# VH-VL binders against Putative transcriptional regulatory protein rrnAC0199, part 9

Target 1, 159 residues: Putative transcriptional regulatory protein rrnAC0199, of Haloarcula marismortui (q5v5e2)
Amino acid sequence: MDERIDPDELLAAVGFDADESVLTRRQAEVLALREHDIRQSDIGELLGTSRANISSIERNARENVEKARQTVAFANTLTAPVCVDIEAGTDIYDIPPTVYAACDEAGVEVNYGSSNLLQLIDDAVDGAIQQDTVQVPLRIDVTNDGVVHVRGQSAERTE
Below, E stands for the ipSAE of ESMFold2; O stands for the ipSAE of OpenDDE; V2 stands for 0.75 times the mean of E and O plus 0.25 times the DockQ between their complexes.

## First folded at step 4 (VH-VL; framework fv_lutikizumab)

Design g4 (from c07 with heavy chain Y57W, light chain S93Y; at its last look DockQ between E and O 0.34; V2 from the best seeds 0.00; counts 0 for: pae E 9.4 > 2)
Fold by OpenDDE, look of step 4:
Structure g4 (fold): chain C 159 residues (1-159), chain A 121 residues (1-121), chain B 107 residues (1-107)
Amino acid sequence: as target 1 above (159 residues)
Amino acid sequence: EVQLVESGGGVVQPGRSLRLSCSASGFTFSKYAMSWVRQAPGKGLEWVAYISGSGGWTYYPDSVKGRFTISRDNSKNTLFLQMDSLRPEDTGVYFCARYHTSGRWTYFDYWGQGTPVTVSS
Amino acid sequence: DIQMTQSPSSLSASVGDRVTITCRASQSISSWLTWYQQTPGKAPKLLIYAASSLQSGVPSRFSGSGSGTDYTFTISSLQPEDIATYYCQQANYFPYTFGQGTKLQIT
């Protein structure tokens, strides 16, 4: 472990504010250190706690991030002029044309090419795309300014 | 320090298979999509395969689709390119490249030194 | 597929010169344009992404501009170490495509 690593400096560098974040400072510290490929055991040592605790903190942190993402996505759905539902089993090649068509209809300019849109989907929902096929239902929202938001949908959700 | 080291290149006859490897270090491998890009002798760069961080999503150009398979073992920080039914036009240096995201932008920010592949009768 | 037309294919300039390379896409790529430098026998190196964003650690003499279909790469003052082949690449659409490259030499 690089002894020069300072969690406080890491958080300061990225402008972390606990009052403006769903993450606790400790959660943010753990995620920041993990992003720098610091092992949980090393983080535990650095922060004076157990690896198990770090593991728990990381898990909770990531869960909070996901909840926050979903919350934001939900909020955006309420105001987004474009809302596209993608069913599981959809060919990924059909996704961009569907989204673009919806954007065109809504008069929204989207600044995402096909590859970037698919990358966004994959990044937003882990395991969403496998073998050129959508694995889970997705909601794709596009804001007035052309920002695309992607979230997974529950299979039980009646649309 | 981010490092990518390709291996597995060599000389093969047309129709044969070859498997390339790319060993990654200095970053959390599973967090990054990866690609293979090749360069024929004295020619430009050609993208030949993409794989998402999880490995669930792959993409190929028509030039290699059905013949090449990109895969990864995140537990070993290794990227692979299985090349089947090789053709003379597949001859070149094969680079592995890390696919990085900054904001919404994506690019290949790190490249290996490449491994040479020669397909000749 | 998006065709990337890079110009010129080769050029020679003197140390200190301003060098300009252009890249034109067959259709708009919405600034998803990247410039790479490749010295002989070496791996490509990222210089510019998002058409105009300078990669960290890259000298400020390198710059990029453009939008839509037309993009420009510039070296404000050519240095001896800049001898290389430069490539543009679009990342907006699959398949990813590169320009044919510009071989830069110093006279």
Scores: ipSAE 0.047, ipTM 0.674, lowest interface PAE 3.9, mean pLDDT 90
Fold by ESMFold2, look of step 4:
Structure g4 (fold): chain C 159 residues (1-159), chain A 121 residues (1-121), chain B 107 residues (1-107)
Amino acid sequence: as target 1 above (159 residues)
Amino acid sequence: EVQLVESGGGVVQPGRSLRLSCSASGFTFSKYAMSWVRQAPGKGLEWVAYISGSGGWTYYPDSVKGRFTISRDNSKNTLFLQMDSLRPEDTGVYFCARYHTSGRWTYFDYWGQGTPVTVSS
Amino acid sequence: DIQMTQSPSSLSASVGDRVTITCRASQSISSWLTWYQQTPGKAPKLLIYAASSLQSGVPSRFSGSGSGTDYTFTISSLQPEDIATYYCQQANYFPYTFGQGTKLQIT
């Protein structure tokens, strides 16, 4: 017997719902099949369309994903009641108290302990911490339910 | 399956040094902060060192600061504790422990079985 | 440092009893409280995080509650395998600290 990849089964496995996504179902199908290293020409044959159309669908799907990431980042910044800017050169031991003080002033319960917050920074921004010192400017946002988001603020190629 | 295995414990005289190791498997080691936690005989647990996933940040309580050094080699999935100037009160079982990464809460989700350290003359 | 005080330091109870252990922090820790179980000769095991969230695979007879400085750990119906020492831990402020432990025995 010859098993082939079924895009409907791939999407069901991850719980895809087009009504809850920025991706159309066709865009999700193409991305899922590309995840399995299926060539665009083969996807075209599988979905009954041309390779050129698959290439266009994939490009548009990836653009939609990137726009969705940017929209979430914007919404988080806009709605966060607590925003803390951390300058490069800041001692990492000063970051958690600064965040907690800002949250206390705003009446917000922070959802991150000190070590977890520093781990989040270390994971979110490449090279953010070296020798117990912040290497790039950071923005830390805390939502009303205490979720913390971290991003670098440098507009330059190195910081 | 997550596994943490400590080694390097033993009996030493006060003022001497030991180096503990913890071999990690079953997870992406570099994504997890780690700690050493010790337990004196018949006593409770005491946190003694923290290291970030990348190794860029470490922290110690005053009881061991300046004497203990935590480190990691992410290419070998190994956590270390260098214990210098050992004192009798450092006697105990030393556990390595992994911090949970998902969600917003800080806690140890996996522990090794521990390695015994005895500091006695 | 935040001091974590457990009570009682030890207790004995019968199979089927409801067991309650308390943990008091020297200042508010905003529910950043974890409970561990350590059976004799073994490593500690995570039971409850975030004061009240039950870890996956932990029997439902274990529960936690509390806020601020005062936290409670409960075993609703004690089983023989629950013989252990129980520890609370705060993780809101450096340095992270444990309670002194509560040794539970069955009579």
Scores: ipSAE 0.006, ipTM 0.533, lowest interface PAE 9.4, mean pLDDT 84
ESMFold2 (binder alone), look of step 4: mean pLDDT 90; pTM 0.902

Design g5 (from c07 with heavy chain T58K S102W W105Y, light chain S30R Q55E N92Y; at its last look DockQ between E and O 0.56; V2 from the best seeds 0.00; counts 0 for: pae E 10.1 > 2)
Fold by OpenDDE, look of step 4:
Structure g5 (fold): chain C 159 residues (1-159), chain A 121 residues (1-121), chain B 107 residues (1-107)
Amino acid sequence: as target 1 above (159 residues)
Amino acid sequence: EVQLVESGGGVVQPGRSLRLSCSASGFTFSKYAMSWVRQAPGKGLEWVAYISGSGGYKYYPDSVKGRFTISRDNSKNTLFLQMDSLRPEDTGVYFCARYHTWGRYTYFDYWGQGTPVTVSS
Amino acid sequence: DIQMTQSPSSLSASVGDRVTITCRASQSIRSWLTWYQQTPGKAPKLLIYAASSLESGVPSRFSGSGSGTDYTFTISSLQPEDIATYYCQQAYSFPYTFGQGTKLQIT
């Protein structure tokens, strides 16, 4: 383990504020250390707790992050001028043109190139893209300032 | 130091296949998307394939779609381009290029020296 | 597809001259524009990214500007080592496309 690792410094460097975060400080510490490829066992040792506890903290932290992301995505859906539904089985080549067309119609300038948009989709929804095909239905929202938000949606949802 | 070294080029007949490799070093390979860009003799640059860092998604222009396959082995820090059904117009130097992100913008910040491919009867 | 029209296709100038190359996209590429330098027999080299950001280690005599569809590449004072072909490239939309290149020579 790198003796130079200081969770407090890590959190300070990224501007973590517990009062402004859905994460507890401990959750943030764990995620920060994990982002630096520190093993759960090593984190446990560093923080004076068990690997099992670190695992639990990490899980909860990631769940909170996901909940927060979904909440933000939902809120954005309410106000976003552009909302695009992408069906499972869609060719990924069709996604950017579809989003761009919708943005053009709404008079919104999207701040994402094709590669970035697809990367965003892949990052936002695990397993969303395999090879050249969308695997799960997606909702893509674009705000007035051109920010793209992606979330998975149930295929059973009838809107 | 970032290094990209292409190999596998050669002379082939139309309709044949060729597999190019690009060996990467000096950076965490899996964190970067990669591309192949080619240059016909005396001509400009043409993008021919894109692959994400994880290899989860790939892109091709219509000129090579269905014939070329980009892939990567992150455990070996190697990028590949499988070229099938080669045509004379595929002749050129093939470069591997690292795809970098700065903010929202993306660009090719490092290029290999290239490997020559000649398709002729 | 987004077409990149680069001009001029060739240019001759003297050492110390100001050199300007333009690149026009068929549609807005929102500054996803990169300039590369390629010397004969070598790989392209990154000079400018995001339309106007100078790559680390690149001489300050190189610059880029523009937005929307119109972009400009400038060498403020041409040096002998600048003999090369220059390319613009958009990475806004697939397929990524390059300008046809500008061959720069020194008289």
Scores: ipSAE 0.447, ipTM 0.760, lowest interface PAE 1.3, mean pLDDT 92
Fold by ESMFold2-Fast, scan of step 7:
Structure g5 (fold): chain C 159 residues (1-159), chain A 121 residues (1-121), chain B 107 residues (1-107)
Amino acid sequence: as target 1 above (159 residues)
Amino acid sequence: EVQLVESGGGVVQPGRSLRLSCSASGFTFSKYAMSWVRQAPGKGLEWVAYISGSGGYKYYPDSVKGRFTISRDNSKNTLFLQMDSLRPEDTGVYFCARYHTWGRYTYFDYWGQGTPVTVSS
Amino acid sequence: DIQMTQSPSSLSASVGDRVTITCRASQSIRSWLTWYQQTPGKAPKLLIYAASSLESGVPSRFSGSGSGTDYTFTISSLQPEDIATYYCQQAYSFPYTFGQGTKLQIT
């Protein structure tokens, strides 16, 4: 156990503010101590509670972080600065340059290279690419954080 | 330890076909895109084919499009290049290379030792 | 197609020298530039990716820099084992293209 770690100093060093966070101060303390490889039992002794309570606090903290991440991702998707429509019959060699050009105009950095973008399209829309050609109309949205979302725009509904 | 070993090269006459293989080991083959890159005698490197990890996407430069076909058998950890209608200009050492993605960037992180192909009458 | 031009095509230098090779793209490739080293008769080896990131296990004397269309590869203190041909490559757009190579020899 690293008994020289002061949770107050640790949180101050990283700029934690409970009024601005989805985490309680106690949840933030536990997460910060765990990132310093402190065992749950040692955190319990440091913070004056049981290991089981620390385990519960950590689980709740990580659930809150995940929900916050999903919320931000949703909000960013609604305000995606880049939206590219790809029509059926498009040569796949034209897709990455088109997406990157649109991102450059919007000042957005993408998280995917050319081949990874095309793999993402195949993963997102089954049968979208055959013989180096797009088979169904696609819509590609890029968030402010450079995350790419792809969906098919087929007029026909599938049950 | 990542290893890529090419085979199937040889001497063939113009207009004939040749099939190259690349045996992969030391990593989960199906999770990586792969490419073939060639090098003519005394010349530089030229990319000739790309295939995604699933095999769903394949790309070629105009110089070989319609003549070369890249494929893979993920159950055997093997990459293939079927070369049809070979021309003297296709002569060179053919390397298989593993395609790595890091954030938004892509590059070849491992290469095989190459297999020589000579197209000559 | 994006054309990659290396300069110089060949270079002679002494052990301990600082060696610089440049690579110019015919259009912006936004740092999607990779540098490879090739010893005669052997496969290429990755040295630098994303214009400036050093591959694990590659000596720190190798470095890369640049953006847009202009990129530089530097060996801060040339060693005998560095004699090789060096290639730049762009992966920004299909088809992927390589520079013509720079042959480095030691005098």
Scores: ipSAE 0.000, ipTM 0.506, lowest interface PAE 14.0, mean pLDDT 84
Fold by ESMFold2, look of step 4:
Structure g5 (fold): chain C 159 residues (1-159), chain A 121 residues (1-121), chain B 107 residues (1-107)
Amino acid sequence: as target 1 above (159 residues)
Amino acid sequence: EVQLVESGGGVVQPGRSLRLSCSASGFTFSKYAMSWVRQAPGKGLEWVAYISGSGGYKYYPDSVKGRFTISRDNSKNTLFLQMDSLRPEDTGVYFCARYHTWGRYTYFDYWGQGTPVTVSS
Amino acid sequence: DIQMTQSPSSLSASVGDRVTITCRASQSIRSWLTWYQQTPGKAPKLLIYAASSLESGVPSRFSGSGSGTDYTFTISSLQPEDIATYYCQQAYSFPYTFGQGTKLQIT
C-alpha cells in the first residue's frame, strides 16, 4: 500500500466540496487516486472494498462528469450571444474569421487568438481536424465574457 | 536550454528550389507549433509559414502559398521549409521560431540565428 | 490581412530619455500584440507579450500598453544597450503580421 497517497489530502488540495459537486466524496476520491496512476485494485485495498466496486464507482463518477459537462454546454448555448455552427468539410482557416465576425456583430470581446481557437477545437473534439478540414460538425459558443466552448458529434448537435 | 539552429541557406537562381532545416533541442519538440520568419536585407520581418506541434495543420501567407511547404520530423526534432519557384523577393535571412502556444497567448518565445538565402541571377 | 503600422520609422534620442513607439492595427487584435527587439546582426528577442506583459529577464524600463487597435511601447529611461530596431506583431489572426519596425539610435 502506498502510504504517501492520502485521498483526503488530494481533495483538500483542489478544494473539493461534495455539497457543490455532482460527484459524491467517494467518487471524487476514486477519480483523484486514478489521476495519480493508482490501479483500481490498489484503490480497493486502500478504501476497503473490491476492485469491481472501484470500477463501478469510477464508471459512475465519469458518467457524472460527462453529464455535468453537457449541462454546462447546454446552459452556455441558452445564454451565449454568439453561436457558430461549423459543418463537416469546412476548411479550418475559415473558422477563426467566422467566429470573430460573429463576435463583432454581437458586440462580444473574445480572448482567443486564431491559433488558440484552432487548438481549442482540436483539444475539445478528438479527431475534429484532419488535413486542414473539419471532420465532424461543431458548435462554437462564445459567452458575454468571452469564454469559448466547442462541442461536436452529431447526437449533441441535433434537437 | 532551448536552441534552434537553421541551416541550408545559400545562393540560388530564380525559379530554383532550396530546402531549409531547423534543428531543435532543449524542449519537447512535438508539443510546440513552429514558424519560419524571413527578413529581406535592410527590411522588416515577415512571417512565412506555420506548423502545429503534431504537423496536423499548416498555414501560409499569400506571398508564399503554393511555393513554400513547411514540414517537421518530430522523431529527429527537425523543422523544414521547402522553397520552390524562388523569386528575387524571397531573398533574406530565414529564422525558425517557436511559439508559446499552450496558454491563451501566442508569441515567438525563441528564435534561431537565421540562415541567409539569396535569389539572384 | 491585419496591417500593423508602427510610428515612427526611426527615432534618435539621448541616454536617459523616455522613448515611445506606437503600433496601430487595421482592426482590433484584442491585445494579442507582441514587441520584439532586434539588435544588428542578431535574431529578434521577445520583450513584451499580450500588449503589456513583460517577458522574464527583460529590464523593467520597458513597458507596453494599449488595447483594440492602438498600442504603445515605452522605454522609460533609454540606455546605450537599447540601440536596436523594434517590431510589433499581431498573433490574433493568420496571417501573423509585423509592423515595419522602428530603428532606435542614440545621439
Scores: ipSAE 0.006, ipTM 0.542, lowest interface PAE 10.1, mean pLDDT 85
ESMFold2 (binder alone), look of step 4: mean pLDDT 92; pTM 0.932

Design g6 (at its last look DockQ between E and O 0.65; V2 from the best seeds 0.00; counts 0 for: pae E 4.4 > 2)
Fold by OpenDDE, look of step 4:
Structure g6 (fold): chain C 159 residues (1-159), chain A 123 residues (1-123), chain B 107 residues (1-107)
Amino acid sequence: as target 1 above (159 residues)
Amino acid sequence: EVQLVESGGGVVQPGRSLRLSCSASGFTFSRYAMSWVRQAPGKGLEWVAYISGSGGYTYYPDSVKGRFTISRDNSKNTLFLQMDSLRPEDTGVYFCARYHTSGYLRWTYFDYWGQGTPVTVSS
Amino acid sequence: DIQMTQSPSSLSASVGDRVTITCRASQSISSWLTWYQQTPGKAPKLLIYAASSLQSGVPSRFSGSGSGTDYTFTISSLQPEDIATYYCQQAWSFPYTFGQGTKLQIT
């Protein structure tokens, strides 16, 4: 463990505000340290708690982040100028051109490269991409400022 | 501490196969996409392969497409590069690199590199 | 494919000098440009990402700028430990491509 690591400094550096976050400060600390590849055991030692507790905190933190992401994605669907539906079975190589074309039509400049877009999809929806193929229907929204939001859709949904 | 250690390099004849490995430690391997980048003797860097964190998708340049296969075993924190139908032009040092994403816009870069493993393809 | 043209291929400067390297993309890469340093016999090291973002732990004498197709890497005051080959790399689209590199020496 690097003794130079200070959770408070980490959070300050990224501008964390507990009053403006769905994460508790402890959750944010844990995630910040994990992003610096600090092991849960080391974090536990650093924060004066057990590895098991850190594991629980991390899990809860990540769940909260996911909930927040989904909430934001939903909200963006309501107002986003670009909304692209990707069907299951789609070749991943077809996704960026589709999204870019939609953005062009809407006059929106997307801030994501083609490779990063796919990474975003994979990160946003577990198991979304396998063997270069989309496995589940996806909704891709692009905001006016070019931020991409991805969420999974049920195959039965018509929306 | 993040560590990437390549292995499996060696001298092979054209047309032969070689499998490289990259052992990762110090981070949650499955959360990071990985790449192979090679460097011919006295030359620049050339991206060779990309694999997502989950292994769900891969990318290759035309120079190696159909001959090289990148894969990973997340349970073993190991990245692989299967190189088939090797050519003299494939000669070089092969680096494994961690693909990191950061920031609100999810900027991407190779933030950690192994020391490389040498591959020589010659008659 | 996006071609990255890096200039110059080599340069020599004195300690304390300002050093500038340029990288031009064959098409716009929207600031998805990364700079790496490679010392002889070592692996590349990340210096700058997103055209101008300094990687944590990298000295402040390193900087990057640019947009669209044209990008610049700068060392404000060259140090002896900066002897290396520097590479730009676009991360806008696959296949990822690198500049041919700039070999920096100190006189």
Scores: ipSAE 0.227, ipTM 0.721, lowest interface PAE 2.5, mean pLDDT 90
Fold by ESMFold2-Fast, scan of step 7:
Structure g6 (fold): chain C 159 residues (1-159), chain A 123 residues (1-123), chain B 107 residues (1-107)
Amino acid sequence: as target 1 above (159 residues)
Amino acid sequence: EVQLVESGGGVVQPGRSLRLSCSASGFTFSRYAMSWVRQAPGKGLEWVAYISGSGGYTYYPDSVKGRFTISRDNSKNTLFLQMDSLRPEDTGVYFCARYHTSGYLRWTYFDYWGQGTPVTVSS
Amino acid sequence: DIQMTQSPSSLSASVGDRVTITCRASQSISSWLTWYQQTPGKAPKLLIYAASSLQSGVPSRFSGSGSGTDYTFTISSLQPEDIATYYCQQAWSFPYTFGQGTKLQIT
């Protein structure tokens, strides 16, 4: 147990407010401690609960964060000047040039390098990339500020 | 604390294979992309291989593409580098390194490195 | 591939001196530049990322600046423990590439 870390202090430092967040206070505590590389078992001891309960809380917290990310991405796509559809089977290394070309055509300056774009895709959709190929259709939107949002699409997409 | 410990280095004949391992501890291994970086005796750093946190994609420079394979076992917190068809120019110290992302733009950099494991390819 | 060129390749300076190393990319890397310090026999250590952001725990005498293709690393007052080889690295595009290194000695 790391006695040097106080969850209340961590949350206060970043201005966490449960009333304005999709996360509960306990979910925020677990995520903050995990970002400081504290093991689940040690978090359990620190917060007075089991490792299994911490694992469950972290899973639910990350699901909530992902849903919030998708909600923000949806809102941003309504005004995004760049929208790129990526088909399943696309070579992952063809994606950054495609995005950059679309941004250049739209007059949008993108703020992510190619390696970070690929990492964003891998992080945004679990299981989306296998053996350097895209497994499910993706939508990539770029805002006027050059911020990239990635979301998975249904394989049975309606047009 | 974050620790990366390499193993598997040694002396090997040209054309042979070696497999390097990197044992990670002190962080959630599956959330971090990893790389191998090598350094020939008296020379600079050369990036060798990249693998995403999920293991879903990898990247290699042309110098090792087709001969080296990076892989990971997230259940065991271990990173691997399978080196086939070794050449004298592959001689060097091999470091495993963790990719960290920070800030709104998700700046990416190597924040932790292992101590390195020496590989010598000679007749 | 993006080529990274450091200048100078080697440098001798005295304790207390201001030391400047430059790094030039063959194309714009939009501040996706990192500086590492390597003492003989040891692994590299992160000093600066995003061209100018000082890593936690790194002394304030180290600083970085620059944009586009041209970047600078500075040690404002050289200390004996700063004797090392310094590397720049771009993380804008695969393959990631390092500069050739600048070997810093004290005379």
Scores: ipSAE 0.357, ipTM 0.671, lowest interface PAE 2.9, mean pLDDT 87
Fold by ESMFold2, look of step 4:
Structure g6 (fold): chain C 159 residues (1-159), chain A 123 residues (1-123), chain B 107 residues (1-107)
Amino acid sequence: as target 1 above (159 residues)
Amino acid sequence: EVQLVESGGGVVQPGRSLRLSCSASGFTFSRYAMSWVRQAPGKGLEWVAYISGSGGYTYYPDSVKGRFTISRDNSKNTLFLQMDSLRPEDTGVYFCARYHTSGYLRWTYFDYWGQGTPVTVSS
Amino acid sequence: DIQMTQSPSSLSASVGDRVTITCRASQSISSWLTWYQQTPGKAPKLLIYAASSLQSGVPSRFSGSGSGTDYTFTISSLQPEDIATYYCQQAWSFPYTFGQGTKLQIT
């Protein structure tokens, strides 16, 4: 019944450390509360500020998260032993076997099942999948630790 | 809190169609992948459809592929299952189920289920 | 498709007993395995995900273990409220599949 949502406890549960993050502590607090489906207006009341300020903090926090993802993806691309390019129009069910074959060739054990790979594509790139086909070119990188990263690539403009 | 409420079940003859709905509340519906899972009387669970949070990706097992269509309207927080060419073997209780959405294991297991809506296909 | 074979199909035990249920996958599923509890006439409830991780609010008497193809679900000390059917589910690949279920009764 009575929820005791404490942002300090939420951040402690995930081991947040502002000194090791691109997020400020306030940004992390807002993101954590939003992940628990707390409305921006309620977050404002909890943190002693306006809904408009919370909206700005959330936007900036999500921008920082996206930049961090891109930085890690770039670094992984520079050193990833497995890189798979997927063209637009590819049948989505061909992707997991292609990734697994590339990983076997490189001696890399993947940490993701085939369903999880397909879900990563949908999660990473909005609108990437329609009618069981890939809508934009994709790049899939697999690290030595078997972690999979998916990035969209801009499609060449067509007339 | 999280609520999932199925509706649209009933008794229909083989070959007919039925459309199930699942009304979602208490969470940001568009962030969650969803499935329908059915259970024949006195039998186990069968996964029958998957849809991504955006609605852009769907999947069906062979037992229903080509006959069932999962869809969602994220503006109305509603999940649907269109069931065509119904067979007696489709009889059962149909649950809508929400996938967990955080961490490495996102979209792999159900953290909330609806109460189910019964479907009977009988001549 | 990955078939999940659950055993036993049913079992009876006394309050306080240790109960084990096994789930075997037709191929390795790398611990992408979930256990659900379904009380009669109700929807399933999540107990354990990732083979061994307890869902928040699940009593510590429930546990899971296993890897590869072989998984075990354990109730360390059976309680009256544990009367249910238990299902395993793999999430390694589509279609996601469930075991046949184990009906647990108390003598």
Scores: ipSAE 0.111, ipTM 0.625, lowest interface PAE 4.4, mean pLDDT 86
ESMFold2 (binder alone), look of step 4: mean pLDDT 90; pTM 0.909

